VHH binders against o26223. Designs and how they scored, part 4

Target 1, 191 residues: o26223
Amino acid sequence: MKLLWTSQHIKVTVHIDGKVSKMDVLEAIKTRRSIRKYQDREVPEELIDKILDAAMCGPSAVDERPWHFIVVRNREMLEKIPEVHPYGAMVKDAPVAIIVCCDSSLEKIPGFWVQDCSIASQNILLAAHSLGLGAVWTGVYPLEDRVEGIRRLFSIPEHVIPFSVIPLGYPAENPGTRDLFDPDRIHLEKW
Below, E stands for the ipSAE of ESMFold2; O stands for the ipSAE of OpenDDE; V2 stands for 0.75 times the mean of E and O plus 0.25 times the DockQ between their complexes.

## First folded at step 1 (VHH)

Design a31 (framework vhh_7nfr_2)
Fold by ESMFold2-Fast, scan of step 1:
Structure a31 (fold): chain B 191 residues (1-191), chain A 125 residues (1-125)
Amino acid sequence: as target 1 above (191 residues)
Amino acid sequence: QVQLQESGGGLVQPGGSLRLSCAASGFTFDDYAMSWVRQAPGEGREWVSSISWNSGSIYYADSVKGRFTIARDNVKNTLYLLMDSLKSDDTAVYYCARESGYDLTPYSDSGLDYWGQGTQVTVSS
């Protein structure tokens, strides 16, 4: 008998000994950078499962949670992404990419799936960073040529909309910290 | 009160066509996905087709794909099933159904919460 290739769903149980740090979360948010260069290291499936668990914990309009995810590790498929996504050249060099999709049949309130999938995409970026990985959000929706290109490449049904392609891996670059706080964008009491 | 009323059934010869309608009332029609389900004599229920609230997502059972078209008119609160190239195997009572989504009760078995009374379609000589 041959070992069958199955999508193993690893239930990750993290024993947290009562330490929840507000500063750790702020540091993660403030130090996350787009990473486009990756080491020649595989990302364990356990870490992908943790990232996707975090992605699904975002707020969603009327709790519709329309997101679906395609995990791509196949080198041939990763190499084809730049053919339909001109700013996705770095994807061919990543060990893995996640395609964030909206299943429109799960949509309860029209149009809010864009925010839902944006939240899921950002959670992927933050979770990856917190686990020592780097990632970058490459835009698909609302560019119709990219949407249809990704749909055809990954056999995505018409009722499902590919939203973003997020390559990730162990970072091979280290961009410096930014200070982006601008008080002129804050208005007290009214505009 | 939620009401779904089917019409348009009847007797047709093989290769013929019919247009079924489902008039919906008692709820905001354009907030819900809708489905057609059929039940042939002596058989269980078979899902036929579904359409999302905005017609952006449409699904068909393999047995009817290419022959049937589902459509909706949200201004008229009406669901349609256009049936072409009818076969004897299409003989059934056709039900209009609303997808569950407003109740706090989890859906897992049928996914459909309200059904019409059905309309008979008979494909015979």
Scores: ipSAE 0.000, ipTM 0.081, lowest interface PAE 21.3, mean pLDDT 81
Fold by OpenDDE, second read of step 2:
Structure a31 (fold): chain B 191 residues (1-191), chain A 125 residues (1-125)
Amino acid sequence: as target 1 above (191 residues)
Amino acid sequence: QVQLQESGGGLVQPGGSLRLSCAASGFTFDDYAMSWVRQAPGEGREWVSSISWNSGSIYYADSVKGRFTIARDNVKNTLYLLMDSLKSDDTAVYYCARESGYDLTPYSDSGLDYWGQGTQVTVSS
């Protein structure tokens, strides 16, 4: 394994053949950060496919798998997302974004689709990170103005609910590591 | 590195006003929502207010609604909190914090990844 450093001092572990080293699941979870700065570099379709494959591997309520994904690479559309998403400024700078949606017609148990799409969204973030990409989860649901904004922008039918917008790209920042463990949040046997 | 530095705190009488500032550096300021959080002695952290990157969305805790105003200047990389009609219960250390990236909701518990050192606000007769 060889460690590569970007001009921004981003450490990336790669194999000798230039491929990104695989992370174990705990490493991916613990080292993942929200990335909002991206290199001027295209994300290969193969990586998006892998990310989407991972997104679809999560559990869902009674295996309803209600998720759909819109892959957005069009610059004009990426630049319009911040107009309807006040927390989506970085999307305009990303080479690609994934919009996670729920098809309500696929829902078997009411309300669990939020968990399903959350799992899918998190898997996107973890997969992206493990592949040497940076991403960030920008929430859409349940804020009605954002839901409607994204719906109109992408002509999403009424029975489909946009859930999250996730810009992705090769990272141009390194936020560092975090220690988020809080023993006060752990209760044994009872509250 | 990410840096947040609060200023503007002090001692004021009930009914008085203060203006807090938070200078941000080390990141693209206008890519992030920002929040104010406070902590009174012996109490937990309390969310106060949040503002989106373009000020399009603003939220306040019920305890400060109508009295406090959050604002930001993206050219100056500065977050503000205008505090009017201050009460003794507003006494706390006030922290500026950066939103972690997950969408902010008007809840007291938000994802915040960086914090300033805080500035003391004391409201007393």
Scores: ipSAE 0.014, ipTM 0.280, lowest interface PAE 8.5, mean pLDDT 87

Design a32 (framework vhh_7nfr_2)
Fold by ESMFold2-Fast, scan of step 1:
Structure a32 (fold): chain B 191 residues (1-191), chain A 126 residues (1-126)
Amino acid sequence: as target 1 above (191 residues)
Amino acid sequence: QVQLQESGGGLVQPGGSLRLSCAASGFTFDDYAMSWVRQAPGEGREWVSSISWNSGSIYYADSVKGRFTIARDNVKNTLYLLMDSLKSDDTAVYYCAKSRTHYYGSKSFPEYFQHWGQGTQVTVSS
């Protein structure tokens, strides 16, 4: 996929309850929620390009950047994902999904691709939220049955590992705000 | 419905070779990972090798690495184990085993094997 824009000079604008607002980074992090219900609306290619640009901007161990992405809009294919992913039932109702993959041939340091793909997945969630979309991370790796099921469904080569499936769309639910700060999980100087 | 039938075992001298086959029927063979497991007289079952549905992921027990080769033919619904440089310690009944999923490359969890064949005896002796 060719990107239509760059992360340079970007302005982030989000529609929340019909209102247009700018979302800063901390607001995006704190207000992002897993969204599993989507409007029957197409997500423009421009927004997918912005999300994928953000996904590729994460830090990567030894700058190996092993991530690859499959963008799925085909309704028949989206409807088959729940057959190989038991917790992916919402995917069939999404207008689009992104499959985050690791190309193991690009791996420079063993095992760090998991962290790399986790960073890419989180950036997809945050970028989607900042653009007025909802998304959810559905886990694929390290569950071997899901890994091979997704591999078969999307003709993914054996040297490529599907990591996560992220359905996204305009949200049809609003779960509200969470207060998650827990000072008991912070240790000063030592455990 | 699921049937696994091993063949190719027999008596062979140390340093010799054998090729085991497992004919599978009653399921979509290319949807599942397949494994070879052996059991020596008086011992527990030992995992030998596994191959994923499409042959992309292959694993071997340390005791057989470099000597054994696992392969599958998804057109013929057949699993193979090519055994080279056989040792007396390779004497065992060899079982073909079907995974529950497209992939089971782990030697740690025998309970993931959904179906077992009847076994074929391999004896390495002079």
Scores: ipSAE 0.000, ipTM 0.095, lowest interface PAE 19.5, mean pLDDT 82
Fold by OpenDDE, second read of step 2:
Structure a32 (fold): chain B 191 residues (1-191), chain A 126 residues (1-126)
Amino acid sequence: as target 1 above (191 residues)
Amino acid sequence: QVQLQESGGGLVQPGGSLRLSCAASGFTFDDYAMSWVRQAPGEGREWVSSISWNSGSIYYADSVKGRFTIARDNVKNTLYLLMDSLKSDDTAVYYCAKSRTHYYGSKSFPEYFQHWGQGTQVTVSS
């Protein structure tokens, strides 16, 4: 089955049969949407591996690569995530979620791990989209309750900081595309 | 079903050359990085070389750098290992391995490899 996302200028064909959909990077970026509804269909491990591969390809401060990933497929655990993450309701409906974490012991420069994990998270979203999956970034850090909730739930050690929870699945919705270009946000040479 | 079939091994003298091949089937070959791993008698498996899906990234173990060349033909679904300047220490069973992803992302190969062939014996002896 093919899902078509159409915008005024970009038509994206997404294969939802487990086949890799090839799209260029700009297309992936422009057509990606947060997906919070998923089909009752398992995500092949191969796709998760590809997504994680992409997640680890982003730049990091001084190449510190502080990220770790917890892949969650256990239904009970997925269903518990919303208990500690109030905006993670859709996680219980996803066949899989990736929790992006920072190992603080790998941090070379303080504070840049947020950027590093953000890049990794975004790459997960883009890769998922390019592979015909839907995903959404549910923020954990810097909200302490969420951080500690996820930490406890997954027995994450103290030196590791959960950053985001990203449910993934074959999309059961099509939010359409958005034109978010705003020329008023562009300044030439000076503010 | 994923199948990997190694060939090209044999007996060679030190300084000699061999060309190993691995025929792959049962998966989309050009979606995955491929690797060679070897196991010498009485030793554990040692990573030898890896090549990304499009050959854009290539990696070698230090022990084989400058002597071995990994290559792939995505049309033929075949992985190659050209081994030059062979040494006695290169004696091993050589295995073709499929990676989990497009790229070989870590030196911790046990975590990234899937599916092994039966291997091909390479013996370097005078």
Scores: ipSAE 0.006, ipTM 0.282, lowest interface PAE 11.1, mean pLDDT 87

Design a33 (framework vhh_7nfr_2)
Fold by ESMFold2-Fast, scan of step 1:
Structure a33 (fold): chain B 191 residues (1-191), chain A 125 residues (1-125)
Amino acid sequence: as target 1 above (191 residues)
Amino acid sequence: QVQLQESGGGLVQPGGSLRLSCAASGFTFDDYAMSWVRQAPGEGREWVSSISWNSGSIYYADSVKGRFTIARDNVKNTLYLLMDSLKSDDTAVYYCAKEQYGSDTFTESYYFDYWGQGTQVTVSS
């Protein structure tokens, strides 16, 4: 079954410099990896716009769509992120980062904003990958010190919760793909 | 079956140098990123440095940047940490750590599935 799952992609169109890639959806999901090393290359605003458009297309509970995004290109601000996020050292070397936030005033049902912002974060990672970029999700929520630190750095209001920080850029590393298929985790009709 | 064995630790004076080695066996060494993590007496673990499978990506903690160099020899299945300008604050047990199935985590830069026994580094005059 692993053979069928690895061999089912049929078409990929890739443009040099990551300007456009049209890959099979399953291939995109299976080949996306966390990228923590970036080339010293600017990411065009048009690519960021496409990524954020994709982020907002995710499903959300009761269509609440509580997400807001902060786009950070300022080097001094990127360099301060590791001070409040100990595993975010790679952010200071990225050309740009996106901070995914939840506006709690938009929440219609309690707690589902976490799933909403997770979906938006994953869409950012997949969209970046499809455009020839690399990205990594660095966790903020539910770690209280990181939430407060990021809020203070970016003047985020009290009713808004920073959820993730996603640095992105043209990749300067090529991690291998992972073979994660485990049939023991699939149960038919009953546990 | 997976084994990581550190060596090269010892007592050194401030400003001195040491070279740590980690001999790896029981897995395909050049398929995985490797890291050094240290633990000072009574303290938690502190990540020091990581190197990708092909040495194309190298990362350092700010506390060691410019003083330490991580390297690997995929022919010898050995990871190295070259430590220059050692300070008393570098005193710790240094552990070799293997990345688990590639680093695709969103809380830590790397997640580790195997650790060595550690090698003691003492910087004291």
Scores: ipSAE 0.016, ipTM 0.333, lowest interface PAE 6.1, mean pLDDT 84
Fold by OpenDDE, second read of step 2:
Structure a33 (fold): chain B 191 residues (1-191), chain A 125 residues (1-125)
Amino acid sequence: as target 1 above (191 residues)
Amino acid sequence: QVQLQESGGGLVQPGGSLRLSCAASGFTFDDYAMSWVRQAPGEGREWVSSISWNSGSIYYADSVKGRFTIARDNVKNTLYLLMDSLKSDDTAVYYCAKEQYGSDTFTESYYFDYWGQGTQVTVSS
């Protein structure tokens, strides 16, 4: 074990078993990765509650808060999601999934619900990561087949639009961190 | 101000057991991972064990694995180290340490920003 000691901090080699610690917001953002492999371990309800709380704290257009969340723990239902979501194969291996939906009847301004639900979805990912869980955003909207598949599977009413499926669990993989900063994408004052 | 106070150290025979405690104050205890670090005479500091804020993740150094148990009580703001089957090589000052930034999930390193004064553990026949 290679340990580096400084006067104010200790570097410790940590094995892949995700340390569950609260992260500052920048750390959570920068170190978050899509996780598609999960441990055979249940996620406590308390953590899901924290994640959902975070999901509801994001801004929305004129504060319309159009989002709804379906929490799925039933093994049979989790196993059926990949049948209607071709890129949702990992959902069957997760102990829980959150389906983010929009209630169109709550929209105050048309079209901004996509942004609202995106913010909610991202907050789920960040919160999960900060709590030592792994998650991945599997897009449902705007692909019609996926939308209708999820709708039918979960008996979602017509005025409610499934937006994303987010499987969660304790991570069983470590994809590493990425540096995605690109100064060429930054323009000052004008293009 | 962050305060960490270790206790429970002492003299014990090889094969004996000790229980260390660390009383934490001055910060939200259950927001941070905590660790034990030890320093033997004439040696550098050695990481011993870590526990996440919710005890969901626990780690041990190979040298203490199977013998030591780390635990925490977030209601009492206390960190514990149960030490069984103590060896002479376990003789050291044991420090309680607070993590600064969330234990980087998926990083090989995490950082401590506060330390206690330490408690002496001596294993001698």
Scores: ipSAE 0.010, ipTM 0.283, lowest interface PAE 8.3, mean pLDDT 87

Design a34 (framework vhh_7nfr_2)
Fold by ESMFold2-Fast, scan of step 1:
Structure a34 (fold): chain B 191 residues (1-191), chain A 125 residues (1-125)
Amino acid sequence: as target 1 above (191 residues)
Amino acid sequence: QVQLQESGGGLVQPGGSLRLSCAASGFTFDDYAMSWVRQAPGEGREWVSSISWNSGSIYYADSVKGRFTIARDNVKNTLYLLMDSLKSDDTAVYYCAKLSTGYKYDSRPLGMDVWGQGTQVTVSS
């Protein structure tokens, strides 16, 4: 018998352990949408830690794992991101953002860090979605003005490259899901 | 190996209700999204509804949204379709389908290779 409502001073939290199956993962992939509107609610540190754990579990070229992450909760800093990222206006309204970075000193194969950081960014989006949060990937690399703007704003060293800025929070919009399957893009045995 | 067995169809008057069932065997039911599809006389197959393994994601065709409810019982390996406010254009053979990995839940069945015999629903006065 569980209550799924709250009184003004009492909150009932229900924790339900889900069965982990590949269909659950496929649903997460198919239903994840870019979320750009957030509730005025803090995201618990515990959820950010789980998201970052998931981000670091991605494969990387020759296991180089070049990613570093900056967690930004300071409202004044979040409000400055749109000044250096023209399409990052939603970041100022998010309770938190994660900046995915590449430490070039950890790179073992030139150029593959882009794929490594893309994998980490996607894992952040999927993990956030699985935890009931909304997020969106805003591109930084390879746009030189955005790379240098974000670098200066967050005091990022020259050997570290900011790759993406991902605002996240509890969603204040529900765009539904998209029908993107296109069988014309699938080739059997050869092109 | 994989088997799906539909039941619960019949003749009903416009505005009536029916409950369809699909008994699944030969695979781990909990690991798959399940769908209902229908085929009206002289027409192609139309996707009706889909439900994920844990009922966390449910989709309906626009033609049935608000009138039909899809549900599943993972203990009994059974899929259900509860149909309310039936219309003459709902007349069709209804099939239960196992959705293949990477296939979608929209207005058209894709990559479904497991079909039962179907159950006939006829809506007429």
Scores: ipSAE 0.000, ipTM 0.093, lowest interface PAE 19.7, mean pLDDT 80

Design a35 (framework vhh_7nfr_2; at its last look DockQ between E and O 0.01; V2 from the best seeds 0.00; counts 0 for: pae E 12.0 > 2, placed apart)
Fold by OpenDDE, second read of step 2:
Structure a35 (fold): chain B 191 residues (1-191), chain A 125 residues (1-125)
Amino acid sequence: as target 1 above (191 residues)
Amino acid sequence: QVQLQESGGGLVQPGGSLRLSCAASGFTFDDYAMSWVRQAPGEGREWVSSISWNSGSIYYADSVKGRFTIARDNVKNTLYLLMDSLKSDDTAVYYCATPGDYESYLSQTDAFDIWGQGTQVTVSS
């Protein structure tokens, strides 16, 4: 990264290739917030494609890549999600939601799929944020009632496990920034 | 060299309208959120509005909500501020700015990089 300094002490972060970065990874992580209010505005397919691309770029155990994604834009379906997900009320207000699932038949090592789908889900959130969208991770797994509710609603096969529902949209709120650093959670060499 | 050039200011009566423009050059315009800030004589800088790189997120100061509209054209590398229902308290030099970082953008802090000379807006009867 090259810092360009102007006579006015303006800091411009550029990549080595001279391209200005939209948002560096630390900024994306630090400034991301859960967004639960959305504008009445459609999300372009191009942005969803970019988000899904990012979702599939994370590591997985033994490169098993067990994830599948259901993209939901149908209003009726979006409105039904809160019926089976008590903390998914905001989904009905979103123009689109991504359901992250695991295909258990793709697992190479049992149990690591939770980590794999978590990484995919977080990448969705970060990518969405970097693209000017708001999103929130609504947990489905491991709560059985939510898992079964989403499964039935979307006719998900038994060997496929719904993991998270992530509504997406242009933000209609600004919750501000947080400082979540806690030195008491850091242990040096031993507990 | 990064350059921001504001224009469109002037003298208007209360209740009037103005359209400010900011021409950007010397950087990749669509990589940055953009903001308007203003400074009245003898006063500090006041944040007015911000818009994300793709116009997906828009924010306004409470003092201008419902009256001002921020917009951008990434093809023309231009930032706009439509000001309606102007009040005497809106009198200030208006600056086009970039937040120092994304955090500043979201927190609506005064941590902006000012590049241009600003444009004077005077609201007076």
Scores: ipSAE 0.000, ipTM 0.246, lowest interface PAE 12.3, mean pLDDT 85
Fold by ESMFold2, look of step 4:
Structure a35 (fold): chain B 191 residues (1-191), chain A 125 residues (1-125)
Amino acid sequence: as target 1 above (191 residues)
Amino acid sequence: QVQLQESGGGLVQPGGSLRLSCAASGFTFDDYAMSWVRQAPGEGREWVSSISWNSGSIYYADSVKGRFTIARDNVKNTLYLLMDSLKSDDTAVYYCATPGDYESYLSQTDAFDIWGQGTQVTVSS
């Protein structure tokens, strides 16, 4: 690892000697699995930054980009999420979770924020996978009790809508790849 | 090996009761929502009931609400279905199941990754 640091913070270059991992995009999409078990290992801030950069690369309706992200590392807060999210039990065991939210004040076309935040959420999953991490999308919106529970826990204002909670970490399980291609779902020219 | 194994089925008269059990092994049972699904002769599979990992949320199909009770014991890794006031159209093979990797909505819309082998319940006069 080579780090160029200056006392004035003018320019910093980080280089990890001899280790670069790359994954073809089609391979990433086909091999990504929901991961619910994580190693007792911190996720570096650098990787979270890369994941959030990828999340914000998604298209959005009329370029509204309505998304906001809450990065949760506090152990107490992670442990409280399952109390308001009936199927979010694995979140308490994750080193970090990302909450994807819609800021309705940025909404330009009513209701399209759901597609926008879904795209951002999927990009988080793919980016995490490409970086050697495992993640799972746990649904919040449109389940009213989950939305209000998460909003209360994280002091999310009324004009902001929590969409998903995505715990992530280095995987401690390998569920394998699935073959889900179904030609009966493909319609040429018409139904 | 990941396994779900049902037991407790049998022949019961209308108005009678049965208790089904589902023993889980090979996975962390208390991390998952659990469901009962049944299949009557000549019919598709029908969702019956679901319970969250901590028993905090419980839902039933309309056809069984008020008559069936789902419960779980996370120490024994066992799911239960207490069936009361049984009717002839409750006759089916009963499966326990879990979404596994899929998000659970505790409803018939759930996809199930892991299934038990089933136990027969027959309600006849």
Scores: ipSAE 0.000, ipTM 0.320, lowest interface PAE 12.0, mean pLDDT 86
Fold by ESMFold2-Fast, scan of step 1:
Structure a35 (fold): chain B 191 residues (1-191), chain A 125 residues (1-125)
Amino acid sequence: as target 1 above (191 residues)
Amino acid sequence: QVQLQESGGGLVQPGGSLRLSCAASGFTFDDYAMSWVRQAPGEGREWVSSISWNSGSIYYADSVKGRFTIARDNVKNTLYLLMDSLKSDDTAVYYCATPGDYESYLSQTDAFDIWGQGTQVTVSS
């Protein structure tokens, strides 16, 4: 990824299979899809670092930034995630997964960590897409069985809450794009 | 093309039992979590149960917990729902569902792809 500031726009240049592609922010948001099928290709550590850097740049309530991340590459551990997450079957085939967590000791205002970790999760999905990867957010919090399953599997302390599991890799599917604009949900001046 | 075909419904007396089956084709069945969803006459869709790809994680709606059992056979590409102690409130069309291509991060009723016509379960005296 290379950031270029040449006008009033920030251009993001992404290397995909040795070629340079350009994707602006609106294109990234509109074309991102949940990807559940991955190529048998390693994801370079450098790309994971860029994704996590982007995850930490989101807004946070009173700037508490309570997020912590577990990067899972170990095949045996990835294969155990579906046992505690019923919709995490695709994780067994992913080269890597990121577990987004809240460290409650960093919380400055009760309850807003959910929004903070949601923002971090979405930034991971968008950053991965912009870098030529595919990812999917699989929900953990607030489902008690999933929270406790993930906690035990990864030795997560009681003051830390697992929020989401995001497998990612080079995509082996292309679901296309969605047209979701609904003007009936936009109210001018008043409800 | 992904196809899901439900069967095993019918008319049963209160307290009776039924076994529903869902034959899956057109996708790698053992790579996906599967669910049962029902829709009663005049009501919205209600999630019933989910099972992970390897049967390691199983979840039930509170309304059916202890009475229904979900199971899968990955060799036969078939999902099952064993329904015991049926009540009149269980009357509905039952659909098997996959998370499919939806953008759900939770995988509840709004996240499910339903490609079959369902199987009707009627609990009546």
Scores: ipSAE 0.288, ipTM 0.682, lowest interface PAE 1.8, mean pLDDT 84
ESMFold2 (binder alone), look of step 4: mean pLDDT 79; pTM 0.801
OpenDDE, look of step 4: ipSAE 0.000; ipTM 0.249

Design a36 (framework vhh_7nfr_2)
Fold by ESMFold2-Fast, scan of step 1:
Structure a36 (fold): chain B 191 residues (1-191), chain A 124 residues (1-124)
Amino acid sequence: as target 1 above (191 residues)
Amino acid sequence: QVQLQESGGGLVQPGGSLRLSCAASGFTFDDYAMSWVRQAPGEGREWVSSISWNSGSIYYADSVKGRFTIARDNVKNTLYLLMDSLKSDDTAVYYCAKHYTSGKLYPSTQFDYWGQGTQVTVSS
C-alpha cells in the first residue's frame, strides 16, 4: 500500500463532542502518565494529525528532522506487535498505534537521531495527553531483535530504523499523580 | 558517502575454497561491527557471520561454523570471508553489511548499509 502525501499541520480545527480540557505546558508535563488500558472507542484522524504535527515540532540536531511515522489502525497488525515486542501486550487492545522511525539517510550527525526520535516520541505522549487521550512509549531501539521484528512486520526499508511503538486511545484507567521532584539530583556549579 | 564493495565471488566445485573481500569507505571502519549476509535464489536473507570493531567478538551461523572464517583489516578498511569446504547449499549472493550503531556505543545487529553483493556458485 502507498499513501498520499499530506500536510498534517494544515488540518482544520475539528469539532470535538463533550468537554475539552485546556492544560498549560507545565500541567501537561506533570500530569501525563503512561496509559496501557483503552476504551473501545475510535480516535479521530484529526486528533492523530494534531499529535503528529506536534511530534514534528521538536528540536533536532542540526535541524536534520530524521523522523518518519507509521500509523497503525489494522487490528490484525496491532495483534502481531506483542509477538515481536515482549512488553507491547497492551498494543493489541489499543485502537491505534504510532511507530516512530528514523530515516538514516536524513541524518547529518551520526547517532543524534536517537535524541531526535526521543523528542518526537515525548511530544506524541504530551500532545495525546493534552487532547484527552492516553498513550505509552514502548521501547524498540536499541534492542536488536525488536528493531528487526518491527521492521519485518511493517515492511520498513533497510535504511529506516523503528525507534518506538506508541499505542494510544481514550483512557480506561487513571493511575493518579506522581511527585517525582528530587532536589538531591540538582548540583550547583559542580558535581 | 558510505560505500561497500564486495569482490572474490565466482564458480567453484564442492569442497573448494573462495576468499571474499569487502572494501569499505565513507565512515570510520574500525568503529563498527561488520557482517556477511547471503541470499540464495528465491529465499530470504540469511545471516552468515559477524565480527566486532576490534575482532574481539566473532559469531557464525551454524550452517557455516568450522568451514568459514571472518576477518577484518582495520588499516586497509577491508572485511574478509574465507570460505572452505564449500557445499552446493552455499550458492548465494553474498553481501557485506555495516551495523547501524557503533559497537562502542550500543550493541546492535541492525544494518544501515549493504554492498551490491558478489555471486558465489558451487557446482553440483
Scores: ipSAE 0.000, ipTM 0.087, lowest interface PAE 20.2, mean pLDDT 83

